VHH binders against Gliding motility regulatory protein (frzE). Designs and how they scored, part 21

Target 1, 240 residues: Gliding motility regulatory protein (frzE), of Myxococcus xanthus (p18769r270to509)
Amino acid sequence: DISNEVREQLDRVESDLHMLRDDAFRFVRRNDDGINTLHGNLAKMADHVAEARLVPLSTVFDAFPRAVREMSRTQGKEVDLVIENADIGVDRSMLGDVRDALVHLLRNSVDHGVESPDTRQQLGKPLNGRIRIRVRVDGDMLHIEVEDDGRGIDPERLRQAAISKRLINAVQAAALSEREAIELIFRPGFSTRDQVSELSGRGVGMDVVKRKVETLGGSVGVSSRIGRGSTITLRLPQSL
Short names: E, the ipSAE of ESMFold2; O, the ipSAE of OpenDDE; V2, 0.75 times the mean of E and O plus 0.25 times the DockQ between their complexes.

## First folded at step 13 (VHH)

Design v02 (from r02 with S30R L50E S53E; framework vhh_4orz_3; at its last look DockQ between E and O 0.32; V2 from the best seeds 0.00; counts 0 for: pae E 3.0 > 2)
Fold by OpenDDE, look of step 13:
Structure v02 (fold): chain B 240 residues (1-240), chain A 120 residues (1-120)
Amino acid sequence: as target 1 above (240 residues)
Amino acid sequence: EVQLVESGGGLVQAGGSLRLFCAASGFTFRDYYMAWLRQAPGKRREWVAEITEGGSTYYADSVKDRFTISRDNAKNTVSLQMNSLKPEDTAIYFCAAEPDLWGYSEFDYWGQGTQVTVSS
């Protein structure tokens, strides 16, 4: 009698355990599905928000042809501005900073890049300089290139300048590749203007441009060849 | 030794004109932008005008159409023609040189300045 009772009890306990196990599995599955659904919805929402924040770069670029013409005229230069893929979107929150950065780059190209018509003629270049803005999307990143067909950047001059500014010594300067030497333009203390220069309304140093871009989660690069021109590349997140 | 030496300052009546000169030596003048800055008593130094190596000129709004900056690369000189001078133009005027390094940089070299006083 006791044996049967014990068996019955064991059977009941076993049954209860099975039920509890099943309930636990169901509970876990239900919650897992719920969490997955929530995550999915959050992801979609994030995407929608990101899309809603995009503003066409054309909003910024529309003013650039006139600006470049004005800048060029004051210098007796003629510069053609070509813009490619202006319809690509940028986060609205970055629009102002991007605009400022690009204006600065355009100014640099006009002021420091594009040669005078006389010089260009001597060099066998077209009289009119050319600046090209190219926009590309690479994954989640926006690439904005500002290319000029000007004089380019002389890495040796930059080495010498860096030495003169006591940013690097002669040995360090000599050890720099051409690329690294050109990248000196972004170094703090190299292109920075003192407070006095900020008042001039003239462009900020390239270090400031770099800082701004980096603050936006991006990066800046430079490619240049003497006599052929320079390309500054801004890499920015498409959405913040 | 790098040297920037200003000259041409003095006392002038309002509406008058002065021409400042800066003689540069000790560096490759043609590779530098040349600028004039000024500092009035009790005020911060302010940028006045600048000329690129290629001869492009820039001016502060306060002096635009009144002042003209020019350079002579053969003589290593930069000048500032100041017309229609106003009492508010009273300041020490400094010549400065900025290397053309494909971008804006600090002025590497400074003169000692020349006093310009415009009387009312």
Scores: ipSAE 0.386, ipTM 0.698, lowest interface PAE 1.2, mean pLDDT 87
Fold by ESMFold2, look of step 14:
Structure v02 (fold): chain B 240 residues (1-240), chain A 120 residues (1-120)
Amino acid sequence: as target 1 above (240 residues)
Amino acid sequence: EVQLVESGGGLVQAGGSLRLFCAASGFTFRDYYMAWLRQAPGKRREWVAEITEGGSTYYADSVKDRFTISRDNAKNTVSLQMNSLKPEDTAIYFCAAEPDLWGYSEFDYWGQGTQVTVSS
């Protein structure tokens, strides 16, 4: 019987083939596990580097109370500035652009938002106006809100301004909702005034602010109620 | 119909004084910042002075301490008192209005201008 010996050899060959297959799969899995571990460690290193590059917004915000005081003095207004959560960080490379955008928002709120003390008295408001900057993080996005308790943004005045500049006609203006009319402040061509000196203390058009924020990969929103005030919200990635 | 009408221009000798007036109609005057700008022959229009709805005033460095802007909301007028005039002040002077409107920066209304000429 030679058939028993042949069967045993065939069984051994089959067993050896299974062993080689299993060894090959273990080798592939071991290399794959090593690559996945390396990818995971590299991702952790990238996260640590990104976090180490964050700088607290307070490094820029600390100058704002003095700036608002000066803007208010030249406008004959009384305005208090409140800043919340300034310890939250942003990529160092974005600090200058964030500062510039916020200065423009503060100028608009002082110049056009907060009413004169006499007007506030007639309206039954506290004589000191208020501007509040609030920072929060939602996922990997920063939200910076600049809120004033001023007169708000009148959508009808914005419709009329857009008609006067021939950006839209009267039929188009009438078709805009209040929210859409307020969004006209972001429309290219809406504000075209020559450069305004900082000595005048007046704000800038919001299309400039929006373009700056969009260059950083963010977006800008507005919410307003006549007589109650306005809130501008900047959404920015925390890191580039 | 919106109108801004300047008056008070003329010829004056260096060192003299003039007072310009701008009468406004057709819009809610008290809700606007008012300004004076000027354009000399061959030059770009330049900002001279400005007064906010609340009465705060601003001046270009070249006219500071010599010019005074004021407004009368009861009469819907803005004026520019110009003292110690120099030949370089020779220009057409324009009255302009910008609404006090959040997020909007534009002179909506302009006058036709009034000539001021300052002789040597």
Scores: ipSAE 0.296, ipTM 0.594, lowest interface PAE 3.0, mean pLDDT 85
ESMFold2, look of step 13: ipSAE 0.190; ipTM 0.493
ESMFold2 (binder alone), look of step 13: mean pLDDT 84; pTM 0.854
ESMFold2 (binder alone), look of step 14: mean pLDDT 85; pTM 0.857
OpenDDE, look of step 14: ipSAE 0.260; ipTM 0.616

Design v03 (from r02 with S30R S53E F107W; framework vhh_4orz_3; at its last look DockQ between E and O 0.44; V2 from the best seeds 0.00; counts 0 for: pae E 12.4 > 2)
Fold by ESMFold2, look of step 13:
Structure v03 (fold): chain B 240 residues (1-240), chain A 120 residues (1-120)
Amino acid sequence: as target 1 above (240 residues)
Amino acid sequence: EVQLVESGGGLVQAGGSLRLFCAASGFTFRDYYMAWLRQAPGKRREWVALITEGGSTYYADSVKDRFTISRDNAKNTVSLQMNSLKPEDTAIYFCAAEPDLWGYSEWDYWGQGTQVTVSS
């Protein structure tokens, strides 16, 4: 039906179509490989930029021993500060927020946590109180712990305060574990110093500290035992 | 029994000074935050000054640089020095105390108040 001439033309067209298909696939694969390589290189560059922005925490921690000595002297307390692993780095953009949060935590431990020497003696504790700052890295998360060996947090007082503030009812309060009750310190509306926070210009408090840390992609935890002390843990991305 | 007793109020002309005192008993004073608040007739109670267990002080903007809060843990007293008084400072001034629940509790104890009247 088809003459030999038409058949030859169809064969040539088919051959040309196969070649064009091969060229098209090669072109698409080349572009796809190039895009994937660019994506990989951009990711590596972003990692290098993030690492270059890390600054040792010692740049802000070096002032803390003097600050704690002054806070302790003002309060008539005896408090030792120990700082561990301050050479670990954090994103430069976070240094101010980290410094401010830790100063607030240190002041809380000296002002509210550590007992007076007379009280510590009566409780059978070492006369000098202790505050320890410990830094570690777990994956891409920075952990900063501020621990004191003071009076600790009484979960039952927190349950009662939360009921009084109408944040929870008595049934809800009874259902909280000890750990959950201690976490109430971070609840918005639990603060006793709301007006002072506005006037100080910083708004620092445990709920404010938690909100700031969470805005940076982190979290805040607390553990405590009456008579034994408290630990506040900040978890932050090492780089934003 | 917890008692907070304010004193030192009175009538004073604008621009004058008064010093208020608050004597505390019935609790371990050195472990408490202390504050002064005030209430003008028909207005809600407002915070004026705060002094922590550790002696750090904070002030409402309306009284900053004019009022000074201080405490004496040996005598269980808190005082408020009020200088450059204005008619809008007229109020009943209350002393308040709060035990430290990491600074997140309500003011637990209040005094009966002392009247301060500033004439124009």
Scores: ipSAE 0.000, ipTM 0.169, lowest interface PAE 12.4, mean pLDDT 79
Fold by OpenDDE, look of step 13:
Structure v03 (fold): chain B 240 residues (1-240), chain A 120 residues (1-120)
Amino acid sequence: as target 1 above (240 residues)
Amino acid sequence: EVQLVESGGGLVQAGGSLRLFCAASGFTFRDYYMAWLRQAPGKRREWVALITEGGSTYYADSVKDRFTISRDNAKNTVSLQMNSLKPEDTAIYFCAAEPDLWGYSEWDYWGQGTQVTVSS
């Protein structure tokens, strides 16, 4: 009699344990689904917010053709500005910084990059210089390139400049590759803070541009060939 | 040897005018940007005016419409006409030169400066 009772009790306990286990599994599954749904919704929301913050770069570029013409005329230069993919969006919060950076780059291209018409003629180049702004999206990154067909950057000149500024010694300068030498323009202390952008009233050097871009989670690059021109590339996140 | 020699500084009353000169030697002047900077006592050196190799001019907001920078490539000189001077314009004024480095670099060459004092 006691044996049967004990067996019955054991059976009940086992049954209860099975029920509890099943309930626990159901609970965990339900919560897991809920969490997944929440995460999905949050992700979607984040995407929507990111999209809502995008503003066309054309807003920035609209003033550039006139600016470039004016800058060029004062120097007796004729420079054509070509803009590609101006409709690509950029985060609104970055617009100001991007504008400033681009203005600086355009100014540099006009002032220092593009040769005088006489020089260009001597070199067999078209009389008019050309600056091209290209915008591309690569994944989650925005690429803005400013290319000129000017004189390019002379790595040796930059080496010498860096030495003169005591940023590097002669041995270090000699050890730099051409690429590294060109990248000196981004080093702190190399670029002038004192160039006042007409538009911002702030001194913008390439070091500042780099810093700003990096603060935004981006990067800046330079490619240049003597006699052929230079390309500055801004890589920025499309959304912050 | 590269030399930049400033001249033309002095004492002037508020509202007065001065013309600064900088004589450059030892480098290909025509290929350089030229600028004037100034440093007031206890303040950082600040940019005043810039003239490109092509003759484009730029000014700090504080001196805009009052100062005029010009260059003479034949004489290797850069000048700064300062009109309507104010006491806050009191500073040592420096001539600086920058090679055609696409505006990426600090000034490569500096003068010793010339003192400008504007009395109230």
Scores: ipSAE 0.014, ipTM 0.242, lowest interface PAE 7.5, mean pLDDT 82
ESMFold2 (binder alone), look of step 13: mean pLDDT 82; pTM 0.825

Design v04 (from u02 with Q1E M11L R39Q P45L A61P K87R L93V W111R Q116L; framework vhh_ozoralizumab_d1; at its last look DockQ between E and O 0.52; V2 from the best seeds 0.00; counts 0 for: pae E 3.0 > 2)
Fold by OpenDDE, look of step 13:
Structure v04 (fold): chain B 240 residues (1-240), chain A 121 residues (1-121)
Amino acid sequence: as target 1 above (240 residues)
Amino acid sequence: EVQLVESGGGLVQPGGSLRLSCAASGFTFRDYYMSWVRQAPGKGLEWVSEISSEGGSTYYPDSVKGRFTISRDNAKNTLYLQMNSLRPEDTAVYYCAAEPDLWGYSEFDYRGQGTLVTVSS
């Protein structure tokens, strides 16, 4: 009799344990689903917020044709500006910085890139220079390219300039690849006007542009060929 | 040896005019953007004007725009600054500075010893 009673008790305990286990599993599953749902909703919300912050780059680009014409005319140059994919969005918070960077790049293309009409004629180039702004999205990154068909960047001149500025010695300069030599334009001390107070913003060098873009979580690249032109690429996050 | 030699400074009354010159030597003048910068007593260097390598483009800050005119003669390796309607606040040592015509803006490679401009009644 005692044995049967003990068995019955054991069976009850076992049953209770089974029930508790099942309840515990159900509880864990329910909470897991809830957490997953919450995470999903938060992710969606974040995406929506990011999208809401996007402003078309056309807002910036609309002023560029006139600006380029004005800059070019003062130099006796004619430069055609071509803009591609202007409808792509950029984070509103970056709009000002992107504008400034692009204006700087356009100025560089006009001032330092595109040759005079006489020079272009001698070189067999079209009289009018061309600057192209191309925008693309690559994953989560925005790519903005500013391409000119000007004189390009001479890596040897940059090596010499860097030596002259005491940024590198002759041995170091000689060791630079062509690409590395061109990238000297971004090096601190190469393109900076820190010694001169400038309220108009003309003291901005390519190193500053690089820093600005990097602070936004982006990067800057350059590709150039002598006689063919230069391309500056801004890589920026589409959303901050 | 690279040399930038400024001249033309002096004492002038408010509303007066001066023309500064900078004689450059020792480098390829035509390959450089040229600028005038000035330093007033107790102040830092201030950019005054810039001209492109070929002279096609000129730039001025608002403080001197409409009053100053920069020009260059590449055949003579000479930079000029015509200063009109001078004001007491224009009093400073004016320096000629040279920046290589490279991609983008860079620090000045060369700067002269300066010429003093004093605007006083």
Scores: ipSAE 0.185, ipTM 0.572, lowest interface PAE 1.6, mean pLDDT 86
Fold by ESMFold2, look of step 13:
Structure v04 (fold): chain B 240 residues (1-240), chain A 121 residues (1-121)
Amino acid sequence: as target 1 above (240 residues)
Amino acid sequence: EVQLVESGGGLVQPGGSLRLSCAASGFTFRDYYMSWVRQAPGKGLEWVSEISSEGGSTYYPDSVKGRFTISRDNAKNTLYLQMNSLRPEDTAVYYCAAEPDLWGYSEFDYRGQGTLVTVSS
């Protein structure tokens, strides 16, 4: 395979450039600004190699509208998916993990975020729910936001679930802020799969998503307002 | 204390009908997806039906679709399963199970002790 061979050679070149940059730093300790120019040029070259290895996120995102339609039909919901900036690239080695994480987020938004059409009508919301995926790059970091306009995440229900699973006691639960309570969704042990849950086809726990993103060198955040919806933000290095 | 108490099981002939009930207490019933699962003797758990927290969405596997109907009464905290056209392969212990309708949560919190349904002559 010719394209894989080019990718492998680019990986090796990137590694060699990092070694040279480390050597240049040691030399700079002994010498002055001429060495700093060399370091800057080597860093720029490494950046160009990393950019050559990027693959557009659309390669995995293009399947999401169909996936959301299928999830929505199963749940008797109507959900529109909007995807922004999918032409932004990410290291090919991360595509599978990014796809898997986003599928889990989409499943959760359809299953638990977006309300049924009848409920949305009663609440004065548009009958079709909306999930929006927005991508941007900030420096070397890729930001992927998955936002729904559903019911939001109720921190009190999360406190009660954590007490029920004996992960925290009532005193500890009461001490959590709303933000800390919402972050319980990422806590190991909070959402443990069992045979029955997997049979129902509902999404996987968010601790799995967080662990995977952190393995890639990233982080995950959540924000939510009851009645207005939730946003999950994945922050990932654009290249490994 | 949380309780899920199934009832309505029994012996029935093939082609017959049964209605199972599950009385729930100790939690906010309307905030939970409710399911029926069953376990035939010597077999693993099989998911039978699911109903959304509001009651507007139901799901059935092909093995029971058209014969079984799940419903709930959130005012009475009760889940039901109407089983028609029963077959010997429907013989199992039937459990009701509750999973919170919560973003990021994918585990059944509660399961009852089960009610036995036997379909035979």
Scores: ipSAE 0.324, ipTM 0.625, lowest interface PAE 3.0, mean pLDDT 84
ESMFold2 (binder alone), look of step 13: mean pLDDT 81; pTM 0.809

Design v05 (from u02 with S53P; framework vhh_7pa5_2; at its last look DockQ between E and O 0.66; V2 from the best seeds 0.00; counts 0 for: pae E 3.5 > 2)
Fold by ESMFold2, look of step 13:
Structure v05 (fold): chain B 240 residues (1-240), chain A 121 residues (1-121)
Amino acid sequence: as target 1 above (240 residues)
Amino acid sequence: QVQLVESGGGMVQPGGSLRLSCAASGFTFRDYYMSWVRRAPGKGPEWVSEISPEGGSTYYADSVKGRFTISRDNAKNTLYLQMNSLKPEDTALYYCAAEPDLWGYSEFDYWGQGTQVTVSS
């Protein structure tokens, strides 16, 4: 009756609703695919732009051999500089800070690391000291090592300096491992650099270098052995 | 007991000479870079000169180069500054200061009390 006509209308409505639902899901899926493709393409473009902003460290490092030669001559020392992998790049915005940090490390190695030729001869070392800069990339992080073959860093002298400055007491100093004692060079307040030390330009406390590197989002480490030399490692993101 | 005691200051006319001495005790003198630093009236400190622990390397501020000579006698634990051709702008309180030869450290650990140099007509 009337029953068959109603049933037929309901069947037509149901069929229309199924088609509409299928069309809507297909549209939503296609739109999601397009948005995901666009996000993927945008990410690839951002990667290309980031890579295009990188500048080889050689633009900064190429001046270092001459600078080290002049520093060492002024100090009556003989120092050779070896640079490895300077073709690796860093964001242009970081170049100045990286240059400044490395200049300070080089000056410390010449001033306090490498021994005089007379002392090196007595120790059976080659008369020419050596400083090596090595660069590598691990993921998105840049690692720069500055190594000298000088006298190394004496943990006992650092313990005594820290006691004298009242940063730690004798019991605390004795409890430090050699590695912990060497890391005192990074401790805030350890090298307070008065205004006169800044004027002379000789050496800089490692807390200054550490602060510069940390401002760039990086970190600083030290490894040293008495008589064999010291290595400072800067770890920096390639871009901010 | 660490001590740095300056002497040899005084009044002198322009063009004159003075020789400053700094007697050190209480630390291993030969392990330190030694410096002369001066403070003119109403001014901040000015680094003047420095000598390496062995005495083989000397450095001077441009304002005194050619006129001042720094030296040290490690057997006597004494630092010297020979000041020639003195000018009125050299008038200052002169301090000796000691900085250890220590990697990553940039600070004068020890200071003297100062000796006054006055260059005036």
Scores: ipSAE 0.250, ipTM 0.567, lowest interface PAE 3.5, mean pLDDT 84
Fold by OpenDDE, look of step 13:
Structure v05 (fold): chain B 240 residues (1-240), chain A 121 residues (1-121)
Amino acid sequence: as target 1 above (240 residues)
Amino acid sequence: QVQLVESGGGMVQPGGSLRLSCAASGFTFRDYYMSWVRRAPGKGPEWVSEISPEGGSTYYADSVKGRFTISRDNAKNTLYLQMNSLKPEDTALYYCAAEPDLWGYSEFDYWGQGTQVTVSS
């Protein structure tokens, strides 16, 4: 009799344990589903917020044709500005910085890139220079390219300049690839303006441009060929 | 040896004119942007004007626009600043400075000793 009672008790306990186990599993599943749903909703919300913050780059580019014309005119140059994909969005919070960076790049292209009409004629180039702004989206990154058909960047001159500025020694300079030599323009102390230059209201050095872009979570690159022109590429997150 | 030698400074009455010159030597003058910078007593340096290597581009501070004209003669390795309608606030030591024609903006590589301009009644 006691044995049967004990067996019955054991059976009950076992049954209860099974029920508890099942309830626990159900509870965990329900919570897991809830958490997943919440995460999904948060992700969607984040995406929506990011999208809402996007402003067309055209807002920035609309002023550029006039600016380039004015800059070029003062230098006796004629430069055509071509803009591609201006409707691509950029985070509103970055708009000002992007504008500033691009203005600087345009100025550099006009000042240092595009040759004088006389020089261009001698070189067999069209009299009018060309600057092209290209915008692309690559994944989550925004690519903005500023290309000119000017004189390009001379790596050897940059090596010499870097040596002169005591940024590198002759051995180091000689060891630089052409690409690395061109990238010297972004090095602190290479293109940095002194206090006097800052007061002039002239553009900032390329190192500052780089710093600004990096602060935004982006990067800057340069490609250049002597006689063919230069391309500066800004890579920025599309949304912050 | 690199040398920039300013000249043409002096004392002039308000509304008067001066022409500054900067003679450059010891470097490839034609490869440099040339600038005038001035320092007034008790003030920091102020950029005044700049001219591109080929002379096609000229830039001016707002304070001197319409009054000053920068020019250069690459054959003579000389930079000029024509200053018209001078004002007392133009009183300063004027320096010639040279910036290499590199991509982007860079520091001035070379400086002159300066020439004094005094505008006083």
Scores: ipSAE 0.224, ipTM 0.600, lowest interface PAE 2.1, mean pLDDT 86
ESMFold2 (binder alone), look of step 13: mean pLDDT 86; pTM 0.862

Design v06 (from u02 with S106T; framework vhh_7pa5_2; at its last look DockQ between E and O 0.62; V2 from the best seeds 0.00; counts 0 for: pae E 4.0 > 2)
Fold by ESMFold2, look of step 13:
Structure v06 (fold): chain B 240 residues (1-240), chain A 121 residues (1-121)
Amino acid sequence: as target 1 above (240 residues)
Amino acid sequence: QVQLVESGGGMVQPGGSLRLSCAASGFTFRDYYMSWVRRAPGKGPEWVSEISSEGGSTYYADSVKGRFTISRDNAKNTLYLQMNSLKPEDTALYYCAAEPDLWGYTEFDYWGQGTQVTVSS
């Protein structure tokens, strides 16, 4: 029958189509495996380039003990600086911004944080104030904490400052928790810059530090307890 | 309500001395860093000197270091500037200014009206 011959031809065509499908499947899988290998190798190369660009924070931090000594001497204070994990690296392009931000934090701690030796003695604190810089890496993010053991940040003074600047009214200020009040230091408009304020050599407002850190893709946090000191935490990507 | 009132300015010969005072009222003086800022005719403001809220730390611009001495009396709410060896370039209107001793805050909250210092031969 002619019918049987046609069926056999169709069966052969179907078999050939299955073989072509299977061959195409193997071809696609081999190419997919090759593409995945290439992607993996490119990712490894990118990692090696990023690591080669990292520069230890010590290249910047090594100047800080001298800077803190100079700040302290001009203010009649005694302040020790302790730096932990400065060998951790950061993208070379960020070193200047990180240095600038940290200098401002150190200045604030010496100017407004650490008490005079006489006051520290009256409070039962060690005569030398202490500022601690601690660095760690969490995933792709660099964490830099700057902690002083000074007087802490008074949330009521921050509420009053914000009211006087008309950033919030008295009812809004009273509704802020202590944590929320302390975070007012980051509020745009809280500490305005003018030429004289910046030229006096005193520390910079946290609004400026926060903007700089955010430009680098990071964030800034604050924690403080009256009488025990303050901690500013910078979170930055290790590479841009 | 808040007032900073400068006094003690005047005319002096080069090499002379003046003592400026700044009387403060209407705020908690001991909680503020105090500064002297001057403005010469036709020029912008120039920071001169600063003293910490507790009085233990003093700072001076390079142009006045060794010649000017800043001090304060927190019991009398008064800021002082002793100016010695005055030069013609010290001629300016001198203001006192107050900045809170507060972590992360860098703004002068209060300013005086100024007292004129003129140094001429």
Scores: ipSAE 0.233, ipTM 0.559, lowest interface PAE 4.0, mean pLDDT 84
Fold by OpenDDE, look of step 13:
Structure v06 (fold): chain B 240 residues (1-240), chain A 121 residues (1-121)
Amino acid sequence: as target 1 above (240 residues)
Amino acid sequence: QVQLVESGGGMVQPGGSLRLSCAASGFTFRDYYMSWVRRAPGKGPEWVSEISSEGGSTYYADSVKGRFTISRDNAKNTLYLQMNSLKPEDTALYYCAAEPDLWGYTEFDYWGQGTQVTVSS
């Protein structure tokens, strides 16, 4: 009799344990689903917010053709500005910085890139210079390229400038590849204007441009060939 | 040896005019953007004006726009600043500065010793 009672008790306990286990599993599943749903909703919300913050780059580019024409005319240059994919969006918070960076790049291209018409004629180039702004989206990154068909960047001149500024010695300068020599334009102290430049409203140095872009989570690159022109690439997150 | 020598400064009454000159030597003048920078007493340096290497482009600070004119003669290796309608606030030591015509390079490599401009009644 006691044996049967004990057996019955054991059976009850086992049954209860199974029920508890099942309830626990159900509870965990329900909570897991809830958490997953919440995460999904949060992700969607984040995406929506990111999209809402996007402003077309055309907002920035609309002023550039006139600016480039004005800059060019004063120098006796004719420069055509071509803009591709201006409808691509950029985070509103970055708009000002992007504008400033691009203006600086355009100015450099007009001032120091594109040759005079006479020089271009001698070189067999079209009389009109060309600057191209290309915008691309690569994943979550925005790529903005500013390309000119000007004289390009001379690595040797940059080496000499760096030596003159005591940023590097002659041995170090000679050891730089062409690419590395060109990248000197981004080096702190190379293009940084003294306190005077901050006051002049003159374009910020390329080191500042780099810093700004990096602060935004991006990167800046340069490609240049003597006689063929220069390309600056800004890589920025599409959304912050 | 690189040299920038400013001249033409002096004392003038308000509304008067001066013409500054900067004689450059020791470097390829035509390969440089040239600027005027001034320093007033007790103030930091202020950029005044810039001219492109070929002289085609000129830039001015808002404070001097319409009053000052920058020019250059590459054959003479000389930079000029015509200052008209001078004001007391234009009183400063005026420096000539040279910036290489290099893409992405925005630093003054060479400076003059300056010429004093005093505008006072």
Scores: ipSAE 0.489, ipTM 0.711, lowest interface PAE 0.9, mean pLDDT 88
ESMFold2 (binder alone), look of step 13: mean pLDDT 88; pTM 0.882

